# Designs tried in a protein design chat: miniprotein binders against p81326. Part 136

Target 1, 226 residues: p81326
Amino acid sequence: MLHFGGFIMEINHISKILEKEREEYIRNKVEEYLKQGFSKDDAVNKANQSWRTYIGHRIQDVIYNLLKKFLKDSGLKVTTDKALNNRNLPEELDKVKRLIAINYGEYLFLPDADVIVYKVENNDIKIIAIISVKNSFRERRFETTYWKLKLKESPVTSHIKVFLATPDKDNEISYKCPNGKPKKMRIILEYELDGIYFLKEDFEETEKAKHFGKIVEDIIEISKKL

## First folded at step 11 (miniprotein)

Design s25
Fold by ESMFold2-Fast, scan of step 11:
Structure s25 (fold): chain B 226 residues (1-226), chain A 80 residues (1-80)
Amino acid sequence: as target 1 above (226 residues)
Amino acid sequence: SMKKIRITIEVPDEEKAKWIAKIIKDLAEELGLEVEIEVRGNRIEIRIESDDEEKLRELVKLIEWLAIMYGAEVEVEIEE
């Protein structure tokens, strides 16, 4: 029998779909670049570079849609940094934006919050968590930790959980070092953040570094304590 | 025995529907399943007929996850 009423989040199916999307995206981009007069080798190289940019935004959209789907029945709401940057905000989202803003003297800035989870009780909004989504780690390695440390400074925002979600395809922070020690970047991120969720199977779980499938239950548990 | 399954997905726009339909076709081909896919504006209609229930089950799971990944709901019907 085929029945999906008891849906369980599985990363293997998500990974398989993303790989199929990659193959098709690259195929289409190669054809586009060939039509523009690029050589076959240049077309392939440019298509791969285009995919690296695209997948960053795609993973953010996937995580948003997964959280929206699986948190719906728990009374939790999900929004994005992009939605909060719209010119005409609904009153509810304007309140979310103000509750997550960080004070820099005369100026207010939003943290790098790709996905935001909140709840509404009697017209009062409580921010539960923000999720920073990173496909790769290069020049902006500790940006998420900076935002976590800034949020901790205010009693208004100090309760907000800050999570990192990443496929970490290049094994930059999920790598098992031969000497048994994690890389410096992994140590700092895990120490400062409230959790890291990997969209991959091949890594060693800790109390804070988990498979992405566990994020829904963790967020629900956090929301019950608020 | 042969199972006939109809799946309907609605997405924001026609270009997105065409893209998703192509990914579904590619997933079905990898599993060795024949599928009929019709795109009508922002609506995707899929019909699958197979006696391999394990492969059918796997394809339906992949289509369901794909829909969630695009913020869409899936309607699945066994049409005989």
Scores: ipSAE 0.770, ipTM 0.916, lowest interface PAE 0.6, mean pLDDT 85

Design s26
Fold by ESMFold2-Fast, scan of step 11:
Structure s26 (fold): chain B 226 residues (1-226), chain A 80 residues (1-80)
Amino acid sequence: as target 1 above (226 residues)
Amino acid sequence: SMKKIRITIEVPDEEKAKLIAKIIKDLAEELGLEVEIEVRGNRIEIRIESDDEEKLRELVKLIEWLAIMYGAEVEVEIEE
């Protein structure tokens, strides 16, 4: 790759590529629905709804691939909750799963850990961070904070950093009121979580709310202290 | 002055290769660049010729980001 060693993560390129992917996806879905006998208007509406579901998973995949690419040379490994739900887990991933699972009496559940960063040291696994990926905040706004608070209750999981990553296209948590005060949801998320990373350029950074491009350096720094 | 660049992308499957090739074509068209794209199974070969070095550099950068976003391996070769 050209100038990869000096390459800074540029979310404008990521956004442009996702827009081209959206155009192609919508075009293909409209054709698919038209072939199924739907009207043109219904086909377009259904295609747009399909994209809304698709993009949530797609952003998770993008973040996974970006973190895997940029953390590789730092000795850090990346996996997903989807991978951890496979029946036949490799021993290493089975250990990762056990180290992030939360106990509810007779039941054991995984947090909403779309992307998981860990390291292997002398056959021992240390979980560095989990990243929850949200495309929108229409509902379940505080699920990530719930999982953060639950993880803090155990000495096994209390060290794990919990991050939120979001494009926040609707300015639901990146918007500031004219007086500069953030919305209630943003205040709560920033207070409870270890960090919020925005996949957008037009954004004012704070100590914990940052441009997504900074997540790699932050994770590496955290891993050195563990 | 013409610059010639070859890019090879290896992806996990043929379906993703076709999708990536279409996105590359769309990105190139938006920049006003002509590209030759060939998909062979899970391999994408791209050839770009242009005397507009800034647009060429921008397209290469977009293709490199696209590859990363799909977890793909990419090789870039400058022919001149």
Scores: ipSAE 0.710, ipTM 0.889, lowest interface PAE 0.9, mean pLDDT 85

Design s28
Fold by ESMFold2-Fast, scan of step 11:
Structure s28 (fold): chain B 226 residues (1-226), chain A 80 residues (1-80)
Amino acid sequence: as target 1 above (226 residues)
Amino acid sequence: SMKKIRITIEVPDEEKAKFIAQIIKDLAEELGLEVEIEVRGNRIEIRIESDDEEKLRELVKLIEWLAIMYGAEVEVEIEE
């Protein structure tokens, strides 16, 4: 619910739009599969499977576009790990890649950095944050924490904030908890990471687990200290 | 009083333009608003006319958010 560039950032509008995208995507895929000769039940099942793959990439694109839009006037730049793996990598992005790469003997690997925020200062690059985007927690649940711990152990990367961003539609880590304990996964993720940002309204905020709308001001404040 | 708004959105390709146009149509329908949408290649032209200023404002806001979520440029023109 941030105000930036005169525009209000609202999670509910984002969620509403994504639900309409889901409905239209599934409708189109069902029609496509029916034309291919699949039964109605098979077409629906295949469309739902297709959506599960699509939404993971779509949420990453949404977060990239939102951060790019709302950080621009603060002098901050945004890129993706896909851009860093491009064949024709510009010099600036090559420097970004080198500043987040982790060494494993003969090999260098990028962390799970779906979205990367950095600044350029006197022709030098300073990495502010990396954001791991998760639509579900069925697979690779603690991969983000692994990357956080690896980055923390190097003087080159220890300052980089590692955030998780998720709609968490299945309430796997953002559930309401008036009389209950958080799940083990939520406890570990919140403890190890620098922040968790939810693309949903209905959860209990903590110091590190916040509405996605707050990520912009948090990143700006972090950048001022670097 | 009847308000008229024209919105233009440019996206990277025609396939995305058609998909986004349908999302806008679905959002408008849920709000009970009639919209005229025309897709020309990668360009989406939207014309909205309503005497319900609050619903009109809400739809424009949703369209602006949708454009941001696609990294798209948007132009809004208001007529009275």
Scores: ipSAE 0.790, ipTM 0.924, lowest interface PAE 0.6, mean pLDDT 86

Design s29
Fold by ESMFold2-Fast, scan of step 11:
Structure s29 (fold): chain B 226 residues (1-226), chain A 80 residues (1-80)
Amino acid sequence: as target 1 above (226 residues)
Amino acid sequence: SMKKIRITIEVPDEEKAKFIAYIIKDLAEELGLEVEIEVRGNRIEIRIESDDEEKLRELVKLIEWLAIMYGAEVEVEIEE
């Protein structure tokens, strides 16, 4: 029933569902810790700690699943850095891994590529975009920009678009100062990256900072030029 | 007119199926809709009956988004 060609991705539905997941996750974890003999206060604190770890991975899975669903009919493929780190790689994924690897002399490392979009044409693989997923910016604030700058240095990887996707629940990069100026972190991220996609409704869009619902159309348009 | 809708969701494992079923119950309760949910292994079967077509459509949309967010296959059938 839900069909991308006739519908726009609604961020409010995603946010509402994630809040229900949080409530149920916390309930289950509190019950689990109480059964282990922890006090109510300790059980609640441990459950909240567990959620903070879980939600980071959950947001990555959500973005992967959404992109896989909505890009499928455009002939685009989606994978993850987790999949690329498996010991037994299919030939296609091994080629994807090699095409995004960054050279450090004798060593090759993968960028912070939580989600990777690519296409296969006539047995040739072209990487379209790498999406870094950040739930918070307390630590490793410029990690995505570091990887963008490194990818830009190589003719093999310089064409790859680097996007940031984030709920930005704490308003760390969607907030503007009272004088209308963005924070330094937001300015740097927007300048260096190819785009920022927010999984939230309450922010002002720019040419590069957009609602997450627009990422599918943007990726499809980029892929047509490759 | 009363509408009857059946939704089937297939997920990778039984634990995820149970968790998703609870989320659906919470979503339905918030909308004031009664739902019948049965979990059979990794399969979730949902039956909804309501004469409030707007709330029914909203719940179906939420269930479809939930399924996509889990990489799950979803099938919606209108009964009667």
Scores: ipSAE 0.746, ipTM 0.903, lowest interface PAE 0.7, mean pLDDT 86

Design s3
Fold by ESMFold2-Fast, scan of step 11:
Structure s3 (fold): chain B 226 residues (1-226), chain A 80 residues (1-80)
Amino acid sequence: as target 1 above (226 residues)
Amino acid sequence: SMKKIRITIEVSDEEKAKFIAKIIKDLAEELGLEVEIEVRGNRIEIRIESDDEEKLRELVKLIEWLAIMYGAEVEVEIEE
């Protein structure tokens, strides 16, 4: 029986499951491409490209589902930027979208808010946190920090916590350097963001860089102050 | 000391159910446990029998996490 009050999030189990999903996904995609007439090498390459796209969305879904499961009893609600991009929004989600949007003169844009946590009190909506989910830091490494800085500029959005969640499988920002110093990217992300939550066990925690299991309690504590 | 556990998982569609069933099979195999898995539409029924309570508990925990990661509804029952 898993519930918030008696729950211990075991990141190793989540990582193990995602690795089994990777193996089965790639196996199925290789078979699919081989049936389409691609060579073995091309099928493998295409399967790996397909997985790269799939895993980004899959990790977002995982984080959404985990937060929805474990925040439910605290009266907190969870949505996604994909839900907010639907043409016909329910009134509640339309209000969420308006409260998180950033003004660029004639234009409004949503931040990189893969997962959004909010609460409803007396028919008023309060945005608690947005979580940016990154599987890789290859190109858009500072996008989350840009959105954090933009949100801070408005009294409507300045209270919103901005978190990064990542498995960091390639040890790009959780790496334990022999000299003990983090990489520039890690330093900037940790400094600018309200927190980094790792979906992995093997890293050294700091005040702002934590195991993903701690995000639930952190969000609940933040919500009590709003 | 043989324990029997039945787990039922309901997901969005049959293709997802088949995919999840395969993941469960692979997790059980890694632990050296035999499982019976039946997929019926979007429903997965799992039966596990083992006298190794530690490994059985670990597999059940993995299955529960897998279900949560899919936003799926889960029932766990101990049979005898």
Scores: ipSAE 0.795, ipTM 0.925, lowest interface PAE 0.5, mean pLDDT 86

Design s30
Fold by ESMFold2-Fast, scan of step 11:
Structure s30 (fold): chain B 226 residues (1-226), chain A 80 residues (1-80)
Amino acid sequence: as target 1 above (226 residues)
Amino acid sequence: SMKKIRITIEVPDEEKAKFIAMIIKDLAEELGLEVEIEVRGNRIEIRIESDDEEKLRELVKLIEWLAIMYGAEVEVEIEE
């Protein structure tokens, strides 16, 4: 019944739904904390703190589910860093894990790859993209760029596209100064990363900074070149 | 003419089903539509009846997006 029009995604529906989720989540948490004996002010403060933690994981899950849904028929597979840390790891995911892991002398670490897109071709796995999901830029602002630079250093991983996906509700990187110049953080992220995808309507698009609805067609196009 | 639509969504658990049902109720209320929602364990059954096809279509889209955002499968049936 729903028409996706060749993988067209409408960000305003996603944003509206997340707003309703926030309202219901906070209502439920306030009620929960009041029942535990907290004052109204404390209950509200604790509910807001709980939402801040919840929404970070929730946006990651949303992006994973959207990409899994819309890439299914394109021969592309989607996984998460959480899945790669499972003790009962399937052979295919074990190979994905090895193909994105970075060596630090005696140690091997995964990049900040909240969502991973890959393909299986002739029994070989090729990583197409990793998506770092950030709900806020209050801390660890350039962590995604660090991982991009590390992946670029190896011929095994240098082809992997590194994307940032964010609602940027606080306008930390989608804000444009009155003089028309972006903030330093936006300039650096856009320069170093392969793309930024915003889960919001109100921002100025560039070649690298786009509405999240364009991510599916971009990933499919990249996969055809690999 | 009145249109009737039935939507079924299966989610991971009963608490998620109740939470999602409340979001659907809020979305319907904002559009001025009456909905009948029944939660049976981890299954959500929604019935919508309206002569406003534009609002009905918008609510169905929102419910389908909501289900995708939870990794859930959706069944939509139109009753004439």
Scores: ipSAE 0.765, ipTM 0.914, lowest interface PAE 0.7, mean pLDDT 85

Design s31
Fold by ESMFold2-Fast, scan of step 11:
Structure s31 (fold): chain B 226 residues (1-226), chain A 80 residues (1-80)
Amino acid sequence: as target 1 above (226 residues)
Amino acid sequence: SMKKIRITIEVPDEEKAKFIAKVIKDLAEELGLEVEIEVRGNRIEIRIESDDEEKLRELVKLIEWLAIMYGAEVEVEIEE
């Protein structure tokens, strides 16, 4: 059986499984494109492009499922921004939505909260953390920091931790000073956010930049102070 | 001594069940283990027999992680 307390979630198992999923996904997509009449080279290229789109959503699902599984026994609940945009919201999720909404005068908007961790105590909802999941940093590089800074402006939301979770396959934020040159994106994200969690082994670890396996214990510790 | 393990996983739909079954087969093959896998709708049934307890334990762990990554319930039964 799996052990939870006192061990780091094994990122190597997650990475190995995702690699096998990639291999099978690409095999299936190549077969599909060949059946549609594409050449072998075009089928392979299109399959790789399809995977790049798919993996972004897949990583969000993985993080949601892992957090839901490992936080359950700590009395913590997990939801997604997709769930909060559902047509018929249960009362509990409607309350969660209202507690993370940001005021822009006459308008209220949700931050980009791919995964949300919250606590229910005596019918009161307490939001613990929002996790933004990024597979790539090619566009809107500081969007997560914008939402962090907006949440800090209100006493209702200022306690909410904002985390970034990423495999960072292209090494865009894995190191502060690769080749002796400061990487602005990594430095700013680490400075402004409450934490960065990597779904990979090779990165520069700091007090705020950690292996994804540490996120569960960190969230539990935060929840105990609320 | 030979150990027999039965694993059952329920996932959202049959297409995902087939995909997951193939991933499990690939994980087993990489470890040099032969597995019997049957997909019945959204249910995956796995049977593993091996005298290599270390490899068996590693495969079971990988299957449990895979199930969690899909939000799936997993049942593990050790027969001997």
Scores: ipSAE 0.749, ipTM 0.913, lowest interface PAE 0.8, mean pLDDT 87

Design s32
Fold by ESMFold2-Fast, scan of step 11:
Structure s32 (fold): chain B 226 residues (1-226), chain A 80 residues (1-80)
Amino acid sequence: as target 1 above (226 residues)
Amino acid sequence: SMKKIRITIEVPDEEKAKFIAKLIKDLAEELGLEVEIEVRGNRIEIRIESDDEEKLRELVKLIEWLAIMYGAEVEVEIEE
């Protein structure tokens, strides 16, 4: 097992497991739809549509669980925007929510913070990073950059690192055009965000665009400076 | 030579225990390893026996990653 303070996550194991999950999920959904009276072709089509929705939430859960596991020994805590939307919030999570919320006059909104990393010192909470998880870039491509720019405007939130984590299976932001230039979306995301972490092996690393396995040590290093 | 490994996984969601057990069986089969898997409520107990230490280590790694990906605690023990 991986130990505190030193590991490199093997992304190929995660990818292999997710592929096995896809196969079993689709098998189960096809059976479910057939029992509901759909034709075989309709059942397969609906199962594939269901998987596309499911995988987005599944990747978020995976990243949450990985970060929770590997940051625990560093005294860092991990939560989700889903947890923060519970009606009965524990005091600690209520404080986390308050420290992330952005003011729009009479309204408060949470940023696109699928996963949130924070620490507690002497009963004070410090938000270290928020991670936006994207399985695809078909819609709301720059939503994460919008929230980064809004967080920078307040002294309460300006220190919070904003990261994007993505498998980018369709090569929407890891692909380079034939002339070697990154796509506009990649250029903008990398410029505005504090980092992009890819759950894939085949891309060119930069200072800010890295393999997901490096996220744990990066977050720990950031936390030491707060 | 022959090694025996016991793995125990506790999952928060009982419904997922069978799903996870099926994934483990599929991963083992792909590696050509035989596994005994028992699901008891929210607990999954796995027993693996093989003289192929490389494949055995690969399967154990996959099972450990799978458990982490579901937020589950995993215990690995060498029986003999």
Scores: ipSAE 0.760, ipTM 0.907, lowest interface PAE 0.7, mean pLDDT 86

Design s33
Fold by ESMFold2-Fast, scan of step 11:
Structure s33 (fold): chain B 226 residues (1-226), chain A 80 residues (1-80)
Amino acid sequence: as target 1 above (226 residues)
Amino acid sequence: SMKKIRITIEVPDEEKAKFIAKIIRDLAEELGLEVEIEVRGNRIEIRIESDDEEKLRELVKLIEWLAIMYGAEVEVEIEE
């Protein structure tokens, strides 16, 4: 008897699959642009730009699906900011939205919560963690830290863990500078956030900066303390 | 006889099913395995036959990960 499937997340398999998706996506987009009359070089450049936009949303979907799959047996639920922005919200998701919303006087805003993990216990909802997914740090580099600091301000949200998940393909926060010091962005993100989870093999690992495969066990441990 | 495995995956639409089927074909080719893949609407049916159980197991694992990454349930059946 062959046994297939795993309860352990493996970054190597995820990275390999995403690379195959990139190759096929770019191949299809190049063909599409060539049919529109663009030159080969222009088609390739446009396909690469299209992939940059696509991969941001794709990584968010991947993280959502992985967490939903691997947290289900722990009694934990997973939703997205997209689901919470739906105009026809189920009662449970409406309560989740209310528990993470931040007050700015006459306005309420949701934090940058691409993926949200919560539990339902005795008909009460407890938010465990918010995961912000960043494929690139060229824009909005400290947005996640801003939301973490705002969440700390309220007794309702101060317990919520805020994590960053990133492939960091451009090596913007993965490695130390030549002088042995971490980069300013890495220092600030690691200091202010509850954890950074990398969807890549190599990076400067710390107690708070880990391989993405560790996120499931960390979230389960946090949920047991609530 | 050779080990035979059938895998079924359901995804949101036919365009996505065709894209995923191509990824599976590329993964199989890299491992040196031949696969039969049929796309019927939003359903992907895969048949793999190989004497190399290690490579077969690796391909099935990759297909299961791919399905999870799309929020899809995967059904794996060992034949004969």
Scores: ipSAE 0.763, ipTM 0.909, lowest interface PAE 0.7, mean pLDDT 86

Design s34
Fold by ESMFold2-Fast, scan of step 11:
Parts: structure tokens; C-alpha cells; sequence
Structure s34 (fold): chain B 226 residues (1-226), chain A 80 residues (1-80)
């Protein structure tokens, strides 16, 4: 039984579960590759490469499922960029898609919105937040910032909160202050975005950089003001 | 006192059920708990019996989080 009031304390359970998933995923992939005739070293290397691809999508699914579970009773709805790219969109999701689209002259493009939170009121849709999910910052590190700045330019989308959610396992942006000067990437991301939520316990919280468990209450409070 | 707990989880398909069942087995092993796990299609049935209530509560909590992380529903029954 879940004991609410301990969600922040429970974030370590998510990390522990993901580590067990990694171990089992790697074990299965190594066995598959060995059966295909690869050497043990090649099988291990291929399994680790497969996991790196898998975990990015897995963390996005985890965040989607967590937000869907914990926002359900607040009248808030959650969808994904994957759902919005379905060819047979329900009317409600088609409206969501149009409300987050960014104008580039003759063209409309969607931001990279991994998870989207919205509400429906009197058949009108209000987008509350877009959550970008990053497992690593090796590539496309300012992509979320770019989309925030583009959304800010339009009166239709300027109210939309843009959050980053990340386990930041390699401590690329979650290192404790004042233990060292923050890197340029952390400074820019925290400055430009509406919030950063870490799926880890060991970091120094700020007004914008928080434990992932706090995202639910923050989103609910934002929704009340719209 | 010794408690017996039954947990049922339904997931989208049998392949995911088998994967999740193995994760539960690994979590139980780390806690030093013996578990019986049966996969029937997309359904996972878990039986746990232990006199260590703290470890039982921790395992149940982990299984509940695991289910949420897969968007799955969990039923927990205490059999006494």
C-alpha cells in the first residue's frame, strides 16, 4: 500500500527498480546475442548499447505513468508526443496538438514535448505544462530551452510551463552547490526553464530545481491559476 | 507473526509479464524473501510468506511502485 506524504522519500524505489530492470534487460540481451553466435564481449557491448537506447524511452514512459496516476483525481489529463503523432487522433488530442504547435512561417511544428499536461473545461482545452525528459546531456542539451523560448513568443503558448525531468545519473547538472561552480549548461537550463525535476535524492534543491515528487503539487497549483 | 500475502498484477502482454516477474524475483532475493511467482498470460500472481513484516512491507511497496511505473493495476490480499 502506498503511503501518500512520502512520495519524495519513495523516489529511491524508482531508482532501485530501474537498476533491476537494467540488470534483467542486459541479461536477456546478452543471451539473445550469444544464441546468434556473437562472442561474449560483443554480446555484452551490444546489450549495453541496446539499453542506452531503451532507457531514454523507458524513463519517458515512467514519468508519463507517474503523472497520469498522481494527477488523475485533480481533473488533469496527461498525454505524450508519441500519442500526438498517431495518425488517427481523437478530437481532444488533435486540439492539444494544435495548441502547442509553433509557427515557422509557412510551417507548423510541434516542440519536443515528451509529456504534456492539460485540462478540459467547457470543451475548451488549456495546456498547463510540457515536460521534456532527458536521461543524458551529451547531445541536444539546450533543445528544451529552445522550445521554451519559441513557446514564450506566442500569446497562445506563452503561459505553458516547460519543465525538464531527469535522473541525471552522471551528475551532469545536479551537482551540489556550493561544492563547485555550476556549469554553463546548468545555469542556462535553470534560468530559462520553469523548473527542473530530478529523479534522484542527492542534490541541492533550489526554487526551480526540485525532487521529482514535487512536480505533482506544482502542476496542480499552476492549473488552479489558469 | 507469520503473514501470507497474495499480489496480482495485470500488464499489456505475456512478454512484459515475464520480464516484470523476474524483476520482482530479483527484488525479493535482495531482501532475502522467498516468493512464488506464476505468470499466466498477461497476469502475474505472487505469493509471499514471511515473519519479517518490515521486509514484507518493503517488497509490497516496491511491487506497487513497479506496477505504477508500467501503468498497471495491483491487487494485494493478506491471507491469514
Amino acid sequence: as target 1 above (226 residues)
Amino acid sequence: SMKKIRITIEVPDEEKAKFIAKIIEDLAEELGLEVEIEVRGNRIEIRIESDDEEKLRELVKLIEWLAIMYGAEVEVEIEE
Scores: ipSAE 0.751, ipTM 0.911, lowest interface PAE 0.7, mean pLDDT 85

Design s35
Fold by ESMFold2-Fast, scan of step 11:
Structure s35 (fold): chain B 226 residues (1-226), chain A 80 residues (1-80)
Amino acid sequence: as target 1 above (226 residues)
Amino acid sequence: SMKKIRITIEVPDEEKAKFIAKIIKNLAEELGLEVEIEVRGNRIEIRIESDDEEKLRELVKLIEWLAIMYGAEVEVEIEE
């Protein structure tokens, strides 16, 4: 049972489950590489590299499934950029795709909208939020902010909230410097984006940087004002 | 008194069911609980028996969260 005021306890359960998934995934991959003839050290290194790729997609799936589950009773719908790239789109998803596409002269591109939340009212579709999911900030640190700035340029898309969701296991944007100041990357992301939601317990919340458990209530509140 | 709980989870395929079953077994072991887990195709059947109600509730909660994280439905039934 979820209580959004106490959702931090459930986030700890998500983190614990993902650690058990990591342990079993790596165990299986090490066995697989050993059977292929790799040395123990090479098998372990390859398994760890495989996990880094896997976890990125896994976190996206987790966030999609959580939002789909917990927004359903509020009349909100959830889709993914993968679903929007299907050749034969239902009319509803085709409309969603058109409402988030960004114009680059002769070309239209989707933003990095790993997860998209929308509503249908009076046969009209309104996009509420897009969520960019990042497991690591080693590269493409400001890609989400780029998409936010592009969406703000059009009256069709300027209302769309752009959120970042991340475990931030390496403490790249949830860590405070020894003097108590956030890192430059955190300052810029928090300033430009509509919110950052952490899938971790140990960080200091602000008005825009919150525990992931608060995302459902925040999205519902935003949807009521649209 | 001993409580017995049956949990059923349905997932997309057998390979994923086997993977999830191992995660559940490892979660139970960390809590010091014994579980019987059977995978039948894409279906996972779990039986848990314990007189430690607090640990039992914790494991059930973890299994429910795991199911949500895979987009799966979970059925929980108390036996005897």
Scores: ipSAE 0.783, ipTM 0.921, lowest interface PAE 0.6, mean pLDDT 86

Design s36
Fold by ESMFold2-Fast, scan of step 11:
Structure s36 (fold): chain B 226 residues (1-226), chain A 80 residues (1-80)
Amino acid sequence: as target 1 above (226 residues)
Amino acid sequence: SMKKIRITIEVPDEEKAKFIAKIIKSLAEELGLEVEIEVRGNRIEIRIESDDEEKLRELVKLIEWLAIMYGAEVEVEIEE
């Protein structure tokens, strides 16, 4: 049986698989664009652009599937914001949606919660954590921080942990002070959020910035206190 | 001694099964292992035989992680 215990080997396996998936995806997209009449160079460039869009959604799916698998035996449940936006919701998911919705006067909006972890106790639902998934930080880099601050304003949602999960391939938030200069984005995200989980081998580890493999143990410990 | 392992993975559709099968083949090739992979609709059937137990174990682990990453169910049979 596989064990998800926060070892570097788990991250290395995930990274290796994603690299093979990238190679096959790009190969298929290049063939597709060549059939459409694009030149070799244009087909390669378009395939790489397609991968950048695809990988964002793919990492969200990977994190959802990993958490669903490894939290199952702990009595914890996992859903997605995409599932909560379906028109006809089961009663349980409708309750989850209501428990994370933020009030803006006459309107209720969901935070950008890519993955949501909750538990069911005696037919009552308690939200444990929301995980925001970022493949890159070019746009909306502090949006997760905004949602964290909004959730803290209400007694209903203030207990919910807000985590960021990221491969951070471009080393945008991997280190606080590379070359002696403070990296504002990493410092602010670590300060305001409850944790950052990296799907990569090399980064500056702290009590709040950890290898993704640690997330299962951390969520289970948080759930015991709620 | 030669070890034989059979793995079955079920995924949502045939196109995804074919895509995943190619990833498995690529992972096996990098480890220097030969695998027999058959796609039957939405099912992937994998047969691995090797006397290199450490490489075999590593490939099985990669296949199990790959399946989890797709939300797929995996059945592993060890023919000892």
Scores: ipSAE 0.781, ipTM 0.920, lowest interface PAE 0.6, mean pLDDT 87

